VH-VL binders against Large ribosomal subunit protein uL10m (mRpL10). Designs and how they scored, part 131

Target 1, 224 residues: Large ribosomal subunit protein uL10m (mRpL10), of Drosophila melanogaster (Fruit fly) (q9vpl3)
Amino acid sequence: RGKINIQRPKAPHYERARVVAVTQPKYPELPKAKSCFKTRAERTQQQQENPYNEIIAREVRNWLDHSRLVAFFHLSSITADDIFRVRVQLHKQNLHLKSYGSKIIEQAVKNTRYEAIVPLFHSNHCIVFSPDPEKTAALLRIVRRVPQMVLLGGIVEETMLSRNQLVAYAQMPGLHAVQAQLVQTLSQAPGHLIQQLQAHQNSFVQVLDVHAKNQMNEETPKST

## First folded at step 7 (VH-VL)

Design j10 (from g8 with heavy chain D52E; framework fv_imvotamab_arm2)
Fold by ESMFold2-Fast, scan of step 7:
Structure j10 (fold): chain C 224 residues (1-224), chain A 118 residues (1-118), chain B 112 residues (1-112)
Amino acid sequence: as target 1 above (224 residues)
Amino acid sequence: EVQLVQSGAEVKKPGESLKISCKGSGYSFTNYWIGWVRQMPGKGLEWMGIIEPSDSYTRYSPSFQGQVTISADKSITTAYLQWSSLKASDTAMYYCARLGYESSLDYWGQGTLVTVSS
Amino acid sequence: DIVMTQTPLSSPVTLGQPASISCRSSQSLVDSDGDTYLSWLQQRPGQPPRLLIYDISNRFSGVPDRFSGSGAGTDFTLKISRVEAEDVGVYYCMQYTEYPWTFGGGTKVEIK
C-alpha cells in the first residue's frame, strides 16, 4: 500500500517533554550572549525559544507541508467526551485534529508561505489536517454537529480559502472543483483574502465585546 | 507489512511498577492511534484506552482511569502501557492495536502476558 | 456504557455447515455522523484478535468471502457460510460509537 504519512517518522518524544516540564526544576535560562557581532541573528532568536516549542513547531510545519487539506477553527469550551467523539469521527475519515499554542503556530509558520495564518490563532483554536482534499465534505458534515467548532477558513491544494469558499468547495465535484477554486483564488491577492479573514475575526471580537457589555449591564446591581 | 511487536512476558510481585511496550512498523506511526486491550485469563476483551502518538492525546476507559498510564515515543515508534503499583488482579494478557481509517482496530500485537503473584 | 450481548455463548458446528453469531447493543450504534461503528473480531486459540468485519458488513483485507456481516441499529449478525477447521476460535463484536468502547462477551465456534 502507498504510504500516506503526514508526519516524519522521527517525531519528538512528547512524554519526555511532559515529564521534564512537570517534574524538573524550572528550565535554566538561556545564556545571555550579547556579542557585538552576531552573524547568526536567527540562531540567537531560536535560542531564546523554548526547545520543546521548536520541536513541536517543526512537527506543525511537517503537517502543513504534507496536508492537502488544512482547516482552521475557533474552539469553544467542549467536554472531554465530546472532543473524543469528534476526534474519532475525524480520524475515521483520515482527518487529524490538532491543537497548538499560538506561539508554536507563529514559530512554525514564520518565514514560510503560511505566515499569513498567524492572526487566526489569537483566540482559542484548533486545526484539522488531511492528505485528502476530497474529505472536505466529510469534515464539514462532522463539524456541523459540533457547535463548539466554528470554521474560520483553510488551505486546499496550497490555496488559501475563506469559510464560504471552503463550504462551496465541499459542494463541488472533484477535479472541476479544484480548477474552479484556483481560478476564484487567483482573482484575489493573499493580502486581500487576509483582510477578509481579519475583518471576519474582528466582527467576531465585536460580537463578543457587545455580549460582554450586555452581561455586565445585566449583572450590575440595581436596587429599585 | 504493518506490524505491532510487543515486549515479552513479565512476572511481577504486587506493588511493583511495570512498563510494557508496543513497537509499530511498516506504516506511519504518528498518523494512527494505538489502543490497549486487556484479556483476563479465560475472559473476554476489555478496552483500556487509546493514544494519538502525534500529540500524545490520551483517553482512558473509566475502569482504567488512574490505574494505568498510556504513552508513546514517536522517535522510536513505540507506545507504552505502565503501572506504578501492580495488583494481583492485573494478571492478564495485554494487547496493543492500531486504530485504522474506516476499519476500527485493524492490526494487533501478539500480546504481553503479565503475571502478578506474591 | 453500551452493553454488547452476544449469542450463543458456544456454537458447535459441523465442518462445511454455516454458523451464525448474534450481537445486540443496549443502545443504537449509529453515531452523529451517520456511520455505525460496529466491528467483528476473530481470536483463534493462543493468538491475538484479528479484525474480520468493520462498519457492520465490510470485510477487512485478507478476510475470506465466507465471512459476512449484517444488521442495523442494535441488532447485528456475523455469518460464516461454510465453516472450515481454521475458523475455530472465539468471535467478538465491538462498538466504538460511544465512549467507553466495549466488546461483546464472545462466542466460541467449535467443530463437531
Scores: ipSAE 0.813, ipTM 0.933, lowest interface PAE 0.7, mean pLDDT 81

Design j11 (from g8 with heavy chain N31Q; framework fv_imvotamab_arm2)
Fold by ESMFold2-Fast, scan of step 7:
Structure j11 (fold): chain C 224 residues (1-224), chain A 118 residues (1-118), chain B 112 residues (1-112)
Amino acid sequence: as target 1 above (224 residues)
Amino acid sequence: EVQLVQSGAEVKKPGESLKISCKGSGYSFTQYWIGWVRQMPGKGLEWMGIIDPSDSYTRYSPSFQGQVTISADKSITTAYLQWSSLKASDTAMYYCARLGYESSLDYWGQGTLVTVSS
Amino acid sequence: DIVMTQTPLSSPVTLGQPASISCRSSQSLVDSDGDTYLSWLQQRPGQPPRLLIYDISNRFSGVPDRFSGSGAGTDFTLKISRVEAEDVGVYYCMQYTEYPWTFGGGTKVEIK
């Protein structure tokens, strides 16, 4: 910066005056500075308020309403290179990986048939959407090679399916009538899937609780 | 039916900021990614980066990381390429292109010529 | 980065004769699923690029049958069976199998 100025020692007075004016601090206003900080805090709060969350929740509802395939995943730490590679491979198959906060998911599915999925999103998660349920096999093939993504379940043709049911669906050929029949067969009894999802969520919580207790005991080995 | 329409030619001085646009129509804008490609005068094509308009996920070529910003406004189906401070070396034709499913960069804008000189 | 090398740099061709363009990648373009994201683009003078071929050999919508692509691994070819006046331009190969995405240097097709 100073070297640049040294390289132009003969600059006209007008140009020098302009530079000095630009760098000169204006009248300080301490009350204004505090007001500015309050405005920033308030702006940050507004970004996290219901109106913004509702707009994004409506987008999530649109994805759910217009996607004939929705798959839910637990997402562990993943590198920028790896997530980009996965997103590109998914995009090529008309599969769209999205990540939304748990509160936004809850707002999106509140008072809908899918409200039972909310507990799945208390930890790190991502969702894959597609208008084409025939892409389920391609999705599972791609994700099988991504250890950071663990399939939890999904929705096919508006029907909630467990992990095993979604895997079974993926093994069927791309015949619409056969696929519709399979989905109906796998989910014949209303509420069975919801019970299965709740049981899996409770099992996950139990695993975390056992892990936490084991960690506590390891930290205090002399405790009896 | 698919069209990408870019903003008009720009003539700028070094140090100035610039934001050029790429408006998509004839398709669901948030379903497809938009890439940016540079072509310097008399030279070949260079991939700059790409954006998913649905969540603003971006990825840049290492040569352009920190040099430009890619963004999108899905409410007006428009993607943007922006410089905070232009250099003479930024003089080039800039193209936006849609990343298709099963294909590649399939539909291209007409290009925006950016000339940066003193 | 994957380097894409095109040969020849210039291909003067007589109307009605075939033209062949080669593209060689410094690394295999096969992804984990066995797919290859190699495409060919045409740029006519004063025009934006146009997609011709995707995934090595698939012709994009509206592209004439005289254009064909072939290849595997690191060696790819674009062929024009019978060059027409409108085929004058620069042809680029492109890969997006690996980050960062890269283009070949281009091959100029012109009429003798």
Scores: ipSAE 0.832, ipTM 0.940, lowest interface PAE 0.6, mean pLDDT 82

Design j12 (from g8 with heavy chain N31H; framework fv_imvotamab_arm2)
Fold by ESMFold2-Fast, scan of step 7:
Structure j12 (fold): chain C 224 residues (1-224), chain A 118 residues (1-118), chain B 112 residues (1-112)
Amino acid sequence: as target 1 above (224 residues)
Amino acid sequence: EVQLVQSGAEVKKPGESLKISCKGSGYSFTHYWIGWVRQMPGKGLEWMGIIDPSDSYTRYSPSFQGQVTISADKSITTAYLQWSSLKASDTAMYYCARLGYESSLDYWGQGTLVTVSS
Amino acid sequence: DIVMTQTPLSSPVTLGQPASISCRSSQSLVDSDGDTYLSWLQQRPGQPPRLLIYDISNRFSGVPDRFSGSGAGTDFTLKISRVEAEDVGVYYCMQYTEYPWTFGGGTKVEIK
């Protein structure tokens, strides 16, 4: 309380560097660089495998394994407000819309029974998951009002189905045993189902072309 | 049973940062969204935003866009609400609530009182 | 934004008597999926909100049957058939049909 000891300062870094800072010559201001680019080190780090991708791939596999309903969609440009509305409507029905990169999906399903879905994800896409296959009818009702989402196919009770097969499943009168039996009957051969899924994707491209032409025709005034 | 437990009361000065938490238990955390609601002293409820913990998809009310950050850590079943710089007008009770299937915001946390004063 | 207007602002009632709260939205709450995303919340003094009613008229788990909801489109009502002492608090309607989600201003139910 009386004697002050100054031999051991409490803050050895108290502005010491600032006091000893060497004044550097000032250069004239240059216009701001036009490009903002990452350093060489940052570019090198970008090429390293991201462990986050492995975690997400595991999550995708978990969703696939625990969902009795999985539906695959092509997704065209949609506003933030519209996608939020759709996600809320789906959530209300215990339907979960997710979007994953093609590489993550490929990693998640490689060497599994789900590997056949990879070709569906070469373009812009999203997936809807649910533990409840009875929600297929609710899903189709909701997405019918969302032209930006086009159904490509799905998995019901671990069986891959084309778009038309999913529509048929949804139209059943709610008898679970009958629905399960029909799903098994509709799904004949894995090779044939893969071709059906790919054909549906190709048909979607044709539908886009027809839609574009129809929109142009509808905007032309009637000249009679 | 389903339960949301929030972090304790905070007393801060304007300009300080803050992160409050909401821990879910008794349900599959990644299968339900978590919303945040503000209640200023003696006033009503205001929706701030919401998060899907499974993919960190977020949506904010326009009044709170850019003012707060909502995040979640699914490994510890916890959602967060964060401010980079608090204002006196942020003084309020903050609630987290789960978005149920069919049932709207169904289970609510006990609330975190945040007081910001000079 | 959808504006939710509640009436009355305050509802003093005698124990055992009925109480009625009205909620009006500035536009229809029927979503494009055909459902109406209207719920009612109860907040007792010093406590967090509690869900009472969802989708206009469905009681949430543990909610007494003296609470009932009704309405359609833009006009909604919450009724308490026989007010109990524990029903004192502020009641809010909420919509999540349209972004941003909005609450009514609240109605205070108190005992005379």
Scores: ipSAE 0.831, ipTM 0.938, lowest interface PAE 0.6, mean pLDDT 82

Design j14 (from g8 with light chain T97S; framework fv_imvotamab_arm2)
Fold by ESMFold2-Fast, scan of step 7:
Structure j14 (fold): chain C 224 residues (1-224), chain A 118 residues (1-118), chain B 112 residues (1-112)
Amino acid sequence: as target 1 above (224 residues)
Amino acid sequence: EVQLVQSGAEVKKPGESLKISCKGSGYSFTNYWIGWVRQMPGKGLEWMGIIDPSDSYTRYSPSFQGQVTISADKSITTAYLQWSSLKASDTAMYYCARLGYESSLDYWGQGTLVTVSS
Amino acid sequence: DIVMTQTPLSSPVTLGQPASISCRSSQSLVDSDGDTYLSWLQQRPGQPPRLLIYDISNRFSGVPDRFSGSGAGTDFTLKISRVEAEDVGVYYCMQYSEYPWTFGGGTKVEIK
């Protein structure tokens, strides 16, 4: 344990082990043969995973292309019962919660206009898709009661929106022309929007901390 | 029109494996969840579990967790219910049903009768 | 688990007369947004179940207007205003507001 020991049997044994290794039959080549076998198995596994990733990436692109509403969330640890309840509530509103690995997201959006979203997925995340942008208000009502899901931003009618812009869009009265105008007005230049989304991602720990504190205060209100 | 077509009746011995199917047509298969419901002879309906075919997300009733496996193959628009080892108590009619938006389990398959006896 | 209790177990009805089926949940079915995921299913002899009513009172497509649903909280009712011969079967209430999803025990509607 790093302390000077008066018994040092390791040094004589080390020299003896070297002599034994040099004089052994062809057995020392077995570890290399076994290592090569493992390397082949690993290469085979990598080849299988690459085709699978492309299939899933194609599915992600289809969801992005066919959804007029896409919302991005940070997802903290959540129970199986809670995520099921949320998925059912979302499904009822034609909202589809999907979870994909960061590598798959990157592969799906590479060389597309959505490539800017990749930094949002460097931590635990999920995405909600819908063909109906009018469901943005329903989405936010549902996730407001799920502290494990933190809104990072989204895409509405092909326009990237920050968290605050998406919240503003959801609160708009149900006038299609006015909502379209609001989306256009709230839209930042792509660089500015990306900076805002990245800033929100970097500060989500603070948002989660505030949510945790608020949840504790709401769960254990002081008497009288 | 929306239609769910289930595989034909099965007669099995205890300990045998079985996989029954439910093929969806007339709608976008990956956009709707498929649930499985058991009805023992002369008894009521029991929810077994559900699957989202788009990502294979599954959720089982506690009574069926570990007893069955629900899966789906979206390339052939088919959901599956399978047993690794059947018991006589698995004798029942099994229904698949689509979970609709705004509604409930809205369209149902015709049912698959599974009989397990020695 | 939420227990769904249906009454009566069997309801003999004369053709053209009304029928009423009650369903009681062991706890409120209202979700966090105020919605209630309570539906009614009809199963005719030898047939698969058929959705009649969803979200307490909404008729599913193709369901005759003689079927109506009502209720709130824990007490729900399915009414058939004038029973026809084709209405013979077992009726089930179902909830999917809470996991695990549960069905009522069923009510047989029979012609006297």
Scores: ipSAE 0.835, ipTM 0.941, lowest interface PAE 0.6, mean pLDDT 82

Design j15 (from g8 with light chain T97I; framework fv_imvotamab_arm2)
Fold by ESMFold2-Fast, scan of step 7:
Structure j15 (fold): chain C 224 residues (1-224), chain A 118 residues (1-118), chain B 112 residues (1-112)
Amino acid sequence: as target 1 above (224 residues)
Amino acid sequence: EVQLVQSGAEVKKPGESLKISCKGSGYSFTNYWIGWVRQMPGKGLEWMGIIDPSDSYTRYSPSFQGQVTISADKSITTAYLQWSSLKASDTAMYYCARLGYESSLDYWGQGTLVTVSS
Amino acid sequence: DIVMTQTPLSSPVTLGQPASISCRSSQSLVDSDGDTYLSWLQQRPGQPPRLLIYDISNRFSGVPDRFSGSGAGTDFTLKISRVEAEDVGVYYCMQYIEYPWTFGGGTKVEIK
């Protein structure tokens, strides 16, 4: 390799000028100087035109329209191996886990009766879809073993349900028609979708507490 | 009525690229995952990977990660398995199979024989 | 990786006699909700694999009742109550609970 000549003695004024030159902002290449910046109009056009988002938003609307069960979850950091395992378990039950950006979800539900779900997606999230609302019990059984997924609420037979209402629905055994009738009864209880955020905070703390307790018990199993 | 039809046999030289297909019919293609399984001549079955055609979510076996690409085109109900550069060790029968609900890999394609020799 | 060990490697049987194939996993295949993700596949000579049994003991659509599966934990068995000529082939067990999914080495059923 070469050697460093930084140790050579230099004049005081030269050192000051050198420091200024080193900290000076870099300038763009002359042959393509104009490509180092874009006009306001060019940036505005790029921001406005996004056909990809509209295509995905239509896909989300299609899932919502064809699913009789939709469940919303907060999703904490999870490994690729763990999410694959969860997706396989869900698939076995005809449950389909999807992740979409909050902007795409906003575009998908804008000017629809489902616009109220948007606040649920201000943080990390995922959605589980199914054509079969009888699978709600299976969904909750699977997810309760996944501390990274916290139920926020959902939609059953086009009716928005809070977390507690979904849990109650899942505990009702029976045929699809009977369950649909019970959902109508539960939906008459006072409730607000905005309460999902407060309920989520309390449920997340509880899930973390249970997870920590389970890890401690598993690390030091004891027999009496 | 559920049917998976795979593309025909291929004879290739090492270093060549290849893309084989698996066309689903008789069911809602985007609602079921498609897995790929390799069987070397006279050997057993090896899981290569799987795809969810609805969102192109893929997962590969460690032995095949970086060796192949799995993709799907839901507009023509077809899944694909692709190599950028074939090796003689890729000589095998390749099967696609649907991941069923309440069941394992339930319906299988007829297989695509890939022979790589120089 | 979960290793699936099948015994025997080959099983020559007389027509009409029973056949039994064992599959042992290197770790438990019971998931957190109590289900076991073990299936059995049949591959006849020159044909693709065919699903016979899923979740240890459930027969897939169209599978004759002479095929039965049993087991728990790490030890599983596939039984053919009376082997017919069309049952000649290689049988594989498979697990799909732990990544990566793995198959047994196969058991060849052939007529004496």
Scores: ipSAE 0.818, ipTM 0.933, lowest interface PAE 0.7, mean pLDDT 81

Design j16 (from g8 with light chain S39H; framework fv_imvotamab_arm2)
Fold by ESMFold2-Fast, scan of step 7:
Structure j16 (fold): chain C 224 residues (1-224), chain A 118 residues (1-118), chain B 112 residues (1-112)
Amino acid sequence: as target 1 above (224 residues)
Amino acid sequence: EVQLVQSGAEVKKPGESLKISCKGSGYSFTNYWIGWVRQMPGKGLEWMGIIDPSDSYTRYSPSFQGQVTISADKSITTAYLQWSSLKASDTAMYYCARLGYESSLDYWGQGTLVTVSS
Amino acid sequence: DIVMTQTPLSSPVTLGQPASISCRSSQSLVDSDGDTYLHWLQQRPGQPPRLLIYDISNRFSGVPDRFSGSGAGTDFTLKISRVEAEDVGVYYCMQYTEYPWTFGGGTKVEIK
């Protein structure tokens, strides 16, 4: 269709300009200032990094598939010297301490039986892998001297174990005891590991609350 | 058979960059750490540093911190030792070695001779 | 750093005779678990080092039984019961207890 209007262009009225600004259609616009804050080199680096995320996730799946022992730890502030000493001591026992980003862990375990572990990695963490589940006792002996590493739980022979179950497993003397433990853990709810972590946090808070109340009530008991 | 095969001899001038390689075969490359050892002409062995190829975790000897960079590419089962700017004092034989679990440095590469002269 | 001192600097021996090499550390090599990580390496002329003995006294794969290691704490010994022509080379002790890992200065075994 033809456009035959030859009307002199008029500057927009101030009130109309304000109304147009307020009613402007919402469209997804990246903050250009923040986008410009990234140099071309940084954008190239990000594109470079993106292709490797799946490769690293496949490596984590490979570690999980070929390790008969996997232990999960929360890692508090620790010096480079101290974590290196721990890595060396673990390596001598065929125990492999690895650190992966939370997104990589999520990609690796997504749609697997281990998907429930993802919430454990929302804070600073590390994982120990081994092809030899008999090294669980050696692992716990080594980490007992590292207060910055807090055991959260693990996987033994493809079975998810809570912290207490993994500690008990380390003390088992024979094959029948190990199999009994595995049968017991197979009857657990899929989210048990996360539930146990939350329960320990809640129990600590409750103990503090009870202590505070007992201190306040030491002047002649008010319960009878 | 476990083997570590290193790159060939290098002759360089001071100030030049260099990257030498150590290719592992006959074992699971990411399951073992790789260390680097320097031997100056007619001298003994000096520990330089180590890398875990599975996550590229590195640790240097204090005397080599900032002097060299250790890296690895697990897709081609190769570890690297590199200098941004060589000095005449870097003239030496460089060995890579695999860190075994109980046995420490159990398998060694054949060595790469690096000669730096003006 | 732990300093590793080897004696002698050179050991000329006749074929079939025993050789003994000593290694002394400036600090105990016993770790927090009571284990000691002292290793012995052999370097034949023009060849890379080769692991001989690990953890004081354990022979590495393919190492002849004429080689034996002993010691504790700070004093360690490598013995060759009957030296053969192929045993010519430099022998190094290495501590793997405390980082940075350090080597002895080496002992040259040669046939007279």
Scores: ipSAE 0.736, ipTM 0.884, lowest interface PAE 1.1, mean pLDDT 81

Design j17 (from g8 with light chain D35E; framework fv_imvotamab_arm2)
Fold by ESMFold2-Fast, scan of step 7:
Structure j17 (fold): chain C 224 residues (1-224), chain A 118 residues (1-118), chain B 112 residues (1-112)
Amino acid sequence: as target 1 above (224 residues)
Amino acid sequence: EVQLVQSGAEVKKPGESLKISCKGSGYSFTNYWIGWVRQMPGKGLEWMGIIDPSDSYTRYSPSFQGQVTISADKSITTAYLQWSSLKASDTAMYYCARLGYESSLDYWGQGTLVTVSS
Amino acid sequence: DIVMTQTPLSSPVTLGQPASISCRSSQSLVDSDGETYLSWLQQRPGQPPRLLIYDISNRFSGVPDRFSGSGAGTDFTLKISRVEAEDVGVYYCMQYTEYPWTFGGGTKVEIK
């Protein structure tokens, strides 16, 4: 029951989209409200907590697997105008800023090589993706003027890098072979690296919390 | 190769709802933003807003904030522009356009003429 | 809002002769990233707009070399070195440096 708010495309348009549809994730409809007594089929439906979250998680995994550059940021309070400007500047460089909930990130990276990044996303965060690792310098140039975005680390050519290692990578000449070798050299102690990224995030959060508490005790806050 | 194909012309009465579409093909739909531009009869171009289809991030011009809704369905590579209640002043040609890298609004749809009269 | 002012409002040109269109912004179009987000669009009668030039002076794919852009800061120019019959239409400058994005009022190029 119910009227459609817009007209659906005619059959030929659906058929033209079939090749694209095969490569796109499908969104299942949410199950209806549940009763106290259920059939086996209804109980099976209830085993899934949120099918939309899993679909979005698959999309996040696809971004991670097909991006040669992934950068992780802490994102403090930022105006709609400022985040729009940043997203446009990034888009111009083929850099894609995305924000996903912590639960979706956890579902996306569970049982994958990226599972170790989950702790980075327990507070406000965003991720920048790009198919082009040469854009790391452009990324850092853009975010240098955005104090609300704090670089935590990243992944370059499937290798996890700390903030300092990513900055060092950005300073290299645009020679792919040299950059790949540098990435391997910088990543020689991966277990320690994850701890460094988490410690940096926690230290930054503590600094922001102290600053915010000092602002609360003042009549003129310095940040929005 | 890259194409944006918009839905056909619409004739509506004030107070009616409307949703027009813009279907992208020949490129990776979720990798590029889609903007909407209005052109009133005999007038110039006005930017209405834009959407990133990959995460549904939207941004509207102040003149159109609260007046329209922009959305996208990446499973069918289609962006939408929607009104809950049309006004006679909404009579215009509406274009969708892709935001390119290194460029600007680079590929444009053919336009959807919307006529709102009593 | 950044106001984009185009001159002239109309430009009657003899076939094969040059045409020049000016665009002036009320504020600098250089963004915080150092880039200038100025583009030029062509709209032929009954057709959608078409991108001609982006970032002041870069020709978009498939755009003939008779079209060129120049300028800096607040003053920008689009030139057509030798106007062809298919160049008839309205030309718009556009900025997307500052929100909200804005267009110039348009310049009509017509054959006299």
Scores: ipSAE 0.821, ipTM 0.931, lowest interface PAE 0.6, mean pLDDT 82

